Miniprotein binders against Catabolic L-serine/threonine dehydratase (CHA1). Designs and how they scored, part 5

Target 1, 359 residues: Catabolic L-serine/threonine dehydratase (CHA1), of Saccharomyces cerevisiae (p25379)
Amino acid sequence: SIVYNKTPLLRQFFPGKASAQFFLKYECLQPSGSFKSRGIGNLIMKSAIRIQKDGKRSPQVFASSGGNAGFAAATACQRLSLPCTVVVPTATKKRMVDKIRNTGAQVIVSGAYWKEADTFLKTNVMNKIDSQVIEPIYVHPFDNPDIWEGHSSMIDEIVQDLKSQHISVNKVKGIVCSVGGGGLYNGIIQGLERYGLADRIPIVGVETNGCHVFNTSLKIGQPVQFKKITSIATSLGTAVISNQTFEYARKYNTRSVVIEDKDVIETCLKYTHQFNMVIEPACGAALHLGYNTKILENALGSKLAADDIVIIIACGGSSNTIKDLEEALDSMRKKDTPVIEVADNFIFPEKNIVNLKSA

## First folded at step 19 (miniprotein)

Design H4 (from G1 with A80V)
Fold by ESMFold2, fold request of step 22:
Structure H4 (fold): chain B 359 residues (1-359), chain A 87 residues (1-87)
Amino acid sequence: as target 1 above (359 residues)
Amino acid sequence: SDPEVQKRIDEFRKRVEEVWKKAQELFDKGNTEEALEILFDLYLEIMKFWEETGDLRFLRIAFEVLERILKLEEEAREKVLEEWEKR
């Protein structure tokens, strides 16, 4: 695609007593450094084409994420030569603000957290455009069918790569992906559905403690909204999952694993040491199951044979440095991480309607 | 309305059909990457004139090219599924 790369599917050997054959899907090689390029690029392309049918207005792209979603929107717009404005919360690191600006996008810093930045975008930026000349394209971070469709393209690539490597799909016993708002997961399910594989290849969804909305929703039996997000995995740090994510997980009996932040940071640093690649905690959470195959086997409900294949989606991310991870780990060792009782940390979200904001 | 702009519009519309024909031939021969490349190069050329002139006719032509790019990308993915189904 012109807005995303075909990424490699490559065998990964984890040191120690690894059992199954692990393959990584390297989404870190996307133009924006993460899988977000696929879905957000697809949304922008399709939206621009729809606007062209009108013939009277030009598109401008608007996003409210200071992380991978905002950077993917800006990157896609740089490639497509489309105007892009990103409103980011005040806590957004200067490095990320500069990366987004360097694409040519306008960056506005406003709001203490995502919902305030998103409100500012809609009420103070998008509301001021000349709607007779401009048609806005709003980029939600995860909850949009065009985003899911774009993410699903990785399954076409996986099928193609398994064929080229002479690997029977019947050897694939699981796909591991991290879950934030569920966009990546939804895309994987949709891709698997196209190939008749969604009921044959189980997915293990991985979260970190403190933002484990998917896990809690499955345990409760309906979607929940967290009151506080306390995990350092900011790319997973959404208070809700999409309704579609919950419905897919129920339909396909998707497995859920929750890992502690400290363990994920240690895995990120270990992976960097062993393979010379810097990864975000969201990606490290998925890779953790490659280092700890017992967790994976428990989630799958079966022991893996040596010739079984498990695919881990290395989702990527460009929001942290090695120093950020080292500082986070050091801070956690000097002070115990607070524990919030799960039963006291969620509510049930309002039913979605057109333009209702997520938090 | 500007005769110079109208001349460039006419030239681009002709070029789109020529490049599209070539892109389809490349695609049919399995050269998907090159097919997309020549279409995208043309898209960017037209977008530059849109940016410089503000004339929506350039934007419309560019997005017609973008739609053809998306069509070929989707067809490439559909071919993978078709091959899968034949197994």
Scores: ipSAE 0.838, ipTM 0.945, lowest interface PAE 0.8, mean pLDDT 89
Fold by OpenDDE base, look of step 20:
Structure H4 (fold): chain B 359 residues (1-359), chain A 87 residues (1-87)
Amino acid sequence: as target 1 above (359 residues)
Amino acid sequence: SDPEVQKRIDEFRKRVEEVWKKAQELFDKGNTEEALEILFDLYLEIMKFWEETGDLRFLRIAFEVLERILKLEEEAREKVLEEWEKR
């Protein structure tokens, strides 16, 4: 593909007794360093082609994320020679700002968090373009069908790689992925549906405590919004999941695991030191289940045999350095922060109670 | 309309059909990556003329190439699915 790379599916040996065969899908090898190159690249390509049909306006790409989504948009635009503007929150690390800017994208710093940056993008940037000359391509970080379709290509590659390695799909007992807004998860489900595997291969969605919107939505039986995100996994730090994510999770009985920020950071550091690859907390959350097979088995509801295969999506990311991870861990050790029972932090989406007034 | 710009547009339209034919031949031989590369190289060449001139006709031709790239990527996925269903 032009906007994403085919990534390897490689067997990973975690320390200790092998309880299963783990395979990692290395999405860190994407052009943007994360899986977001697939979905966001697909969205931009498809949108550009749609704009061509009108042929009266020039495309410009707009994103509001200072994380992996903004960098994926900027990287895709660099490859496609398209103009890109990224609004990043003020909290965005200088390293990430520079990394986005170095693609040739225009970077604007505004808003304290993603929602404010997104509001600024829409109201102060996109609304000021000459709509007669420019057709805007808005890039949402996760909630777009073209994004999910782009992410589903990961399953096409997995199926092909299992085939080429003479591995029976019946040996695959689960796929582990991180869940933020659900874009990756939706793509995995759609890919599995294409091959008739969505009912056969359970997904274990992993979140960090304080960003566990998916887990909470499943427990309550409806999509929820968090008022505040408290996790260090800022890339998982969406206050909401897509509606599609909740529907798929119910349909396919997707498993949900929540890991503590401390345990995720420890896993990130452990993996980084063992494999010489810096891992973001979002990716570390999924990889944590490779180090802690008992958590995985509990989520699956069954023990794994030595010849069983579990695929872990190493979703990638570029937001954190080793130093950032170490500083994070040190800050957690100093703060005996009481586990704030996140009981009261829910906003229920207004059910459009279509009052069917009985006529 | 600058006659020189029109000449370049006509040249690119011709090249799009020539490169597309070659890309299809490569794709049919199983050389999907090479087929995508030659199309993408042409896309980037056309996009440079768009960047230099601002003429939307170059952009339209470039996006026609991009649509053809997407089509080959879709056909490649369909082949993977068909091979899966035969198992």
Scores: ipSAE 0.851, ipTM 0.947, lowest interface PAE 0.6, mean pLDDT 90
Fold by ESMFold2, fold request of step 22:
Structure H4 (fold): chain B 359 residues (1-359), chain A 87 residues (1-87)
Amino acid sequence: as target 1 above (359 residues)
Amino acid sequence: SDPEVQKRIDEFRKRVEEVWKKAQELFDKGNTEEALEILFDLYLEIMKFWEETGDLRFLRIAFEVLERILKLEEEAREKVLEEWEKR
């Protein structure tokens, strides 16, 4: 694709005793440093084509994420030579603002949190465009079918790479991915469905404690919305998952694992020391299961043989440095992180979506 | 419209078909990345004229090239599925 890379599927050898064969899908090698290039690039390309068929208006792209989604939108627009405006929250680190600006995108800093930045984008930026000349392309961070379709392309690549490496798909006993809003997960499911594999290859969705909306929604039996996000994994830190994510997880009995922030940061640093790659906590959460195969086996409900294959989606992300991770770990070791009881930390989203247990 | 601009539009439309034919030949030989590269180079050249002139006819032609890029990308993925289904 012109907006995303075909990424390698490569054997990863974790230190220690014999374990399953782990393969990483290296989404960290995408143009924006994360899988977001796939879905957001696809959304922008398809939207631009649809807009131009009218022949009267030109597209402009708008995003409200100061993280991987906003950077992916800006990167895709730089590649396609399209105007892009990103509104980011005030807490967005200067290095991320600079990275987004360096693509040529316009960056506006406004709002204390994502929702406020998104509201400002819609009410103070998008409402000021001349809609007779310009048609906006709004980039949601995860909840759009064109985004999921774009992400699903990684499954085409995985199938092709398994063939070229002479690996039977029957040896693949699981795919591990982190879950934020569920866009990546939705894409993986859609790709697997295309090949008739969604019922055959289980997915293990990984979250960190404090933003484990997916896990909580599955336990409750309907989508929930967290009141507070307390995890350091900001790339997973959304208060909701897409409704499609919940439906897929119930349909395919997707497994859920929740890891503590401290353990994830330690895994990120360990991976960097052993393999010279810097990863953010969202990616480290998935890699943690490669270092801790027992957690993976418990989630899958079966012991893994030495020749079984597990694919870990190395989702990428560019929001932190090694120093950031070391400082976060030091802060956590000096004092215990407050624990908020899950029962006290969620509500149910707007009533248009009603799911009852046993319904 | 300006006859010189219309002539340039007509020239780009000819080039789109010529480059498309070459891209399809490369794609048929298995050179998918090279096929996409020549189409994308043309896309960027046309977008430059759009950016300089503001004439929507250039934007339309560029997005027609973008649509053909998407078509080849989708065909490449469909070939993977076709090979899978033979198994």
Scores: ipSAE 0.840, ipTM 0.947, lowest interface PAE 0.8, mean pLDDT 89
Fold by ESMFold2, look of step 19:
Structure H4 (fold): chain B 359 residues (1-359), chain A 87 residues (1-87)
Amino acid sequence: as target 1 above (359 residues)
Amino acid sequence: SDPEVQKRIDEFRKRVEEVWKKAQELFDKGNTEEALEILFDLYLEIMKFWEETGDLRFLRIAFEVLERILKLEEEAREKVLEEWEKR
């Protein structure tokens, strides 16, 4: 694609005892440094084509994420030569603001957290455009079918690469991916459905404690919304998952694993030391299962044979440096974080209410 | 309309069809990356004229090229699915 790369699917050897064969899908090699290039690029291209049929307005692209989604929108627009405005929260690191700005996108810093930045974008930026001349393209971070469709292209690539490597798909016993809002997960499911594999290859969805909305929603039996996000994995730090994510997980009996922030950061640093690649905590959460195959086997509910294959989606991300990770780890070792009981940290969004019984 | 702009519009419309034919030939030979590259180079060239003139006819032509790019990308993915469905 013109807005995303085909990325490698390569064998990864983790130190330790003999285990299944792990293959990584290297989404860190995307133009924006993450899988977000696929879905957000697809959304922008398809929206531009739809606007062209109108013939009377030009597109401008708008995003409210100071993380991987906003950077992917800016990167795609740089490639496509389209105007892009990103509103980022005030806490967004200067390095990330600079990266987004260096694509040529306009960056506005406003709002203490994502929802306030998003409100400012919609109320103070998008609502003030001349709608007779400009058609806005709003980039949601994860909850849009065009985004999921774009992400699903990684499954076409995986199928192609397994064939070219002479690997039978029946050896693939699982796919591991991190879950934030569920866009990546939805794309993987849609790709697997296209090949008749969604009910054959289980997915293990990985989150960190403090933003484990997917895990909690599955345990409760309906989608939940967290009141507070307390995990350092900001790329997973959304208060909700898409409704589609919950429905897919129920349909395909998707497995859920929750890992502590400290363990994920240690895995990130270990991976960097061993393989010379810097990764975000969201990516490290998925890679953690490669280092800890007993967790993976427990989630799958079966032992893995030595020739079984597990694919880990190395989702990427470009929001941190090694120093950021080391400082985060040091902070965790030096302080106690107040405990928030899960029962006290969520509500039920009205559009997601199912008629089963009172929560 | 400005005669210089109209002339360029007409030239681009003809060139889109010529580049599209070349891209399809490359695609049929398995040279998908090159096929997409020549279409995308044309897309960017037309976008420059849109940016210079503000004439929406350039933007429309550029997005018609973008639609053809997406069509080839979908066809490439469909080939993978077709081969999968064969044993």
Scores: ipSAE 0.849, ipTM 0.948, lowest interface PAE 0.7, mean pLDDT 89

Design H7
Fold by ESMFold2, fold request of step 22:
Structure H7 (fold): chain B 359 residues (1-359), chain A 89 residues (1-89)
Amino acid sequence: as target 1 above (359 residues)
Amino acid sequence: SDPEVQKRIDEFRKRVEEVWKKAQELFDKGNTEEALEILFDLYLEIMKFWEETGDLRFLRIAFEVLERILKLEEEAREKVLEEWEKREE
């Protein structure tokens, strides 16, 4: 694609006497440094084509994320020569603001958190465009079918690479991916469905404690909305999952794992030391299962043989530096962080529904 | 409307068909990356004229090229699926 790269699928050897064969899908090699290039690039291309078929207005792209989604939107627009405006929250690090600005996108800093930045984008930026001349393209971070379709392209690549490496799909015993709002997961499922593999290859969805909306929704048996997000994994830090994510997970009996922030940050730093790649906590959560095969086996419900293959989606991300991770780890070692019980931290979104207290 | 602008539009439409034929030949020979590169170069050239003139007819032609790029990318993925389906037999 002109907006995303085909990425390698490569054997990863973790230290120790690892029994299973781990293969990483290197989404850090995307133009924006993450898998977000696939879905957001696809959404922008398809939206632009639809808008031009009317022949009366030109597209402009609008995003409200100071993280991987906003950077992916800006990167795609740079490649396509389309106007892009990104409103980012005040907490967005200068490094990310600079990266987004250097694509040629307009960057506006406003709002204390995502919802306020998104409101400012819609009410103070998008509402001021000349709708007779411009048709806006709003980039949601995860909940759009064009985004899922774009992400699904990684499965075409995986199938192709397994063939070229002479690996039978029957040896693939799982795919591990992190889950935030569920866009990546939805794309993986849709890709697997195209190949008749969604019932054959289980997915292990990984979250961090404090933003484990997917895990909680599955345990309760319906989608939930968290009241507070307390995890350091900002790329996973959404209060809801898409309805499609819940439906797919129930249909295919997707497994769920929740990892503590401290363990994830330690994994990120360990991986950087051992393999010279900087990753963010969302990616480290998935990679943690490569370092800790027993967690993976428990989630899959079976022991892995030495020639079994597990694919880990190394989702990438460009939100942090090594210094950021070291500072976060130091901060966590110096204090006890209070835990919030799951039963006290969620509601049921949408209609008038009485909240449940049990997990 | 400027007759000179219409002449440029007609020239671009002819080039789109010429480049499309070349791209399809490259694609059929397995040279997908090169096929997409020549289409994308043309897309960016036409977008430059859109940016310079503000004439929506250039934007329309550019996005017609973009649509062909997307279709070729989809065909590449469909080829992977076709080969997979043969293997299942």
Scores: ipSAE 0.831, ipTM 0.939, lowest interface PAE 0.8, mean pLDDT 89
Fold by OpenDDE base, last read:
Structure H7 (fold): chain B 359 residues (1-359), chain A 89 residues (1-89)
Amino acid sequence: as target 1 above (359 residues)
Amino acid sequence: SDPEVQKRIDEFRKRVEEVWKKAQELFDKGNTEEALEILFDLYLEIMKFWEETGDLRFLRIAFEVLERILKLEEEAREKVLEEWEKREE
């Protein structure tokens, strides 16, 4: 592919007695270091093609994420020779700012968190563009059908790789992925639907405690928004999930697991030391189930056999170093983080009819 | 319009069709990545002229190439799906 790489599906041997065969989809090998290259790359390509139909305006790409989404947008634009502007929150690490800037993207630092950066992008950056000359391509981090379609290519590759390895899909007893806004999950579901597998292969969506919007939404029976995110997994730190994520989870009886930040960071460090691959907390949340098969079996409602296959989406990410993980773990050991009761920490999202005006 | 720019546009339009034909031949032989690569190289070449001139005609031609890339990627996925369906029957 032009905007993303085909990634390997490889068996991983977690320490201890193997209760199942784990296969990892290594999305860290994407151009942006995460699965975001698939969906965001697809969105940018499709949007660019749509803009061409009018042939009167120059495209410019805009993103508001200082994480994997902003870096994916910038990386895709670098590959496609498109102008890109990324607004990043003030809390964005210098290393990430530098990575985004080094793609040739314009980086603007504004807002304390993603929502403020996104507001600034829309109101102070995009609104100042001459719409007669420039057609803006807004890149949402997860909530766009073109993003989900792009992520679904992961399943095309998985199906092909299973076939090429002579592995029966009937041996696949689950797919494990992290859930933030739900974009990855939606892409996986759409990919599985394409092959008639969505009813056959359960998904276990993994979140961290303090940003477990998906888990809370499932428990309440409707989508919720968190008022405050307390998790260190900032890449999972979306206050909302897509409506599509909730609908798919209900339709296909998707399982939800919530892991403590500490346990996720410990898993990230463990995996990093064992396999020499630096793991972000979002990716570590999914990988945690490879180390803790009982949690996985409890989520699935059944024990795994030794010949059963579980696919873990190693979603990747570029935001963390080993030092960042170590410092995070040390901070967690020292601070009793006040547990915000979930009941006080959510609201029902306003049905913002985002009039996606067909630009 | 600069006659030289127009000449370059006409040359690229011709090259798009030639490269597309080669890409289809490669794709039909199962060499999808090479098919995509030659199209993408042409895309990048056209985009350089857009960057240098600001002429939207280059951008339009480049995005036509990009659309053809997307089409081949979609056809590649469809082949995987068709092969899957034939085994589940």
Scores: ipSAE 0.824, ipTM 0.934, lowest interface PAE 0.6, mean pLDDT 91
Fold by ESMFold2, last read:
Structure H7 (fold): chain B 359 residues (1-359), chain A 89 residues (1-89)
Amino acid sequence: as target 1 above (359 residues)
Amino acid sequence: SDPEVQKRIDEFRKRVEEVWKKAQELFDKGNTEEALEILFDLYLEIMKFWEETGDLRFLRIAFEVLERILKLEEEAREKVLEEWEKREE
């Protein structure tokens, strides 16, 4: 694609006694440093094509994320020569603000947290454009069918790469991915459905404690909304999952694993020490199961043979440095974590309303 | 309308069809990346005229090229699925 890369599927050896064969899908090699390039790039391209059918207005792209979604939108727009405006919360790290600005996108710093930045974008930026001349393209971080479709392209690549490496798909006993709002997971399911594999290859969805909306929704038997997000894994930190994510997980009996922040950060640093690559906690959560195959086997409900294959989606992310990870670990070692009962930390969200512009 | 602008639009419309034919030939021979490259180069050239003139007719032509890029990208992925389905037979 012109907006995302085909990424490698490569064997990864984790230290210790071999249990199974692990392969990583390297989404860190996307143009924006994460899988977000696939879905957000697809959304922008398809929206631009729809706008040309009208012929009356020019597109401008708008995002409210100071993380991987906003950077992916800016990166895609740089490639396509489209105007892009990103509103980011005041807490957004200077490094990320600079990276987004360096694409040529306009960056506005406003709002104490994501919801306030998103409200500012919609009410103070998008609502003030001349709608007779400009057609806005709003980039949701995860909850849009065009985003899921774009993410699903990684399954076409995986199928092709398994064949070229002479690996039978029957050897693949699981796919591990982290779950935030569920966009990556939805894309994986849609890709597997295209190949008739969604009932044959189980998915293990990984979250961190404190933002484990997916896990809690599955245990309760209906979607929930967290009141507070207390995990260091900010890329997974959304109060809700998409309704589609819940439906897919129930349909395909997707497994759920929750890992502590400290363990994830330690895994991130260990991976950097051993393999010289910096990863975000969201990516480290998935990689943690490669280091800790007993957790993986428990989630799958079976032991893995030495010739079984597990694919871990290395989702990427460009939000943090090694120093950020080290500081986070130091902070956790010096503080008591508040005790919050799960039953006291969620509500049931109002029914989601689909975006009729895309459907 | 301005005759010079209309002449430039006609020239781009002709170039789009010429480049599209070449891209389809490359794609049919398995040269997908080269096919996409020549289409994308044309897309960016047309976008420069849109940016310089503000004339929406250039933007429309550029996005028609973008639509053809998407068509080839989708066809490339469909080939992977078709090959998969034949192996399942």
Scores: ipSAE 0.840, ipTM 0.942, lowest interface PAE 0.8, mean pLDDT 89
Fold by OpenDDE base, look of step 20:
Structure H7 (fold): chain B 359 residues (1-359), chain A 89 residues (1-89)
Amino acid sequence: as target 1 above (359 residues)
Amino acid sequence: SDPEVQKRIDEFRKRVEEVWKKAQELFDKGNTEEALEILFDLYLEIMKFWEETGDLRFLRIAFEVLERILKLEEEAREKVLEEWEKREE
């Protein structure tokens, strides 16, 4: 693809006694440093092609994220020579602002958190464009079918790589991925459906405590919205999952694991030191199951054999440095973080599906 | 309309068909990556003229190239799926 890279599927040896063969899909090798290059790149390409059919307006890309989504949009636009504007929250680290800006994207700093930045993008940026001259491409971070389709290409590559390595798909006993808004997960499911594998290969969705919207939604039996995100894994920090994510999870009996922020950060540091690759907490959450096979086996409901294969999606990310991870861990050691009981932190979305009308 | 700009547009339209033919030949030989690269190089060349002139005709031609890229990517995925189905049967 022109907007994303084929990434390697490589066997990873975790420390200790191997309970299974782990393979990592290295999405950190994407142009934006994360899997979001697939889905967001696909969305931008398809949207640009659709705009071409009218042939009267110039496309401009708009995103509202100081994280991997904004950087993926900006990187895709750099590659496609398209104008891009990213609104980032005020809390966005200077390093990330600079990374996004260095793609040639216009960066606007506004709002305390993603929702405020997104509101500003829509109301104060996109609403001010000349709609007769410019056709906007809005990039949601995860909730778009074109994004899911783009992410599904990961499964095409996995199937091809297993085949080229003469590995039977029947040996694959699970796929582990992080779940934020569910975009990656939806793409994996759609990819598996294409090959008739969605009922055969269980997914283990991993979240961090305080962002565990998926886990809570599954336990309650309906989609929930968190009032507040408390996890350090801000890239997983969506208050909601897509409706499609909940439907797929019920249909395919997707497993859910919640890991403590501390354990995720420790895994990030451990992996970084072991493999000389800095990983974000979102990626660390998935990789945590490679270091802690008992958690994985409990989620799967079965023990793994030595010849069983588990694929872990190393989803990537570029927001964190080693220093950021170390500072995070040190801050957690000082805070006796009270276990906030789940009950007070979520709301049921009113049945009025505010269709986020793509304006 | 600037006659020079029109000449460039006509030249690019011709080049799109020539490069597309070559890309299809490469794709049929299994050289998918090279097929995508030559199309993408043409896309970027056309996009430079769009950036310089603001003329939407360049943008339209560029996006026609982009659509052809997407088509080859889809056909490549279909081949992977067909090969998969033939082995699971």
Scores: ipSAE 0.845, ipTM 0.940, lowest interface PAE 0.6, mean pLDDT 90

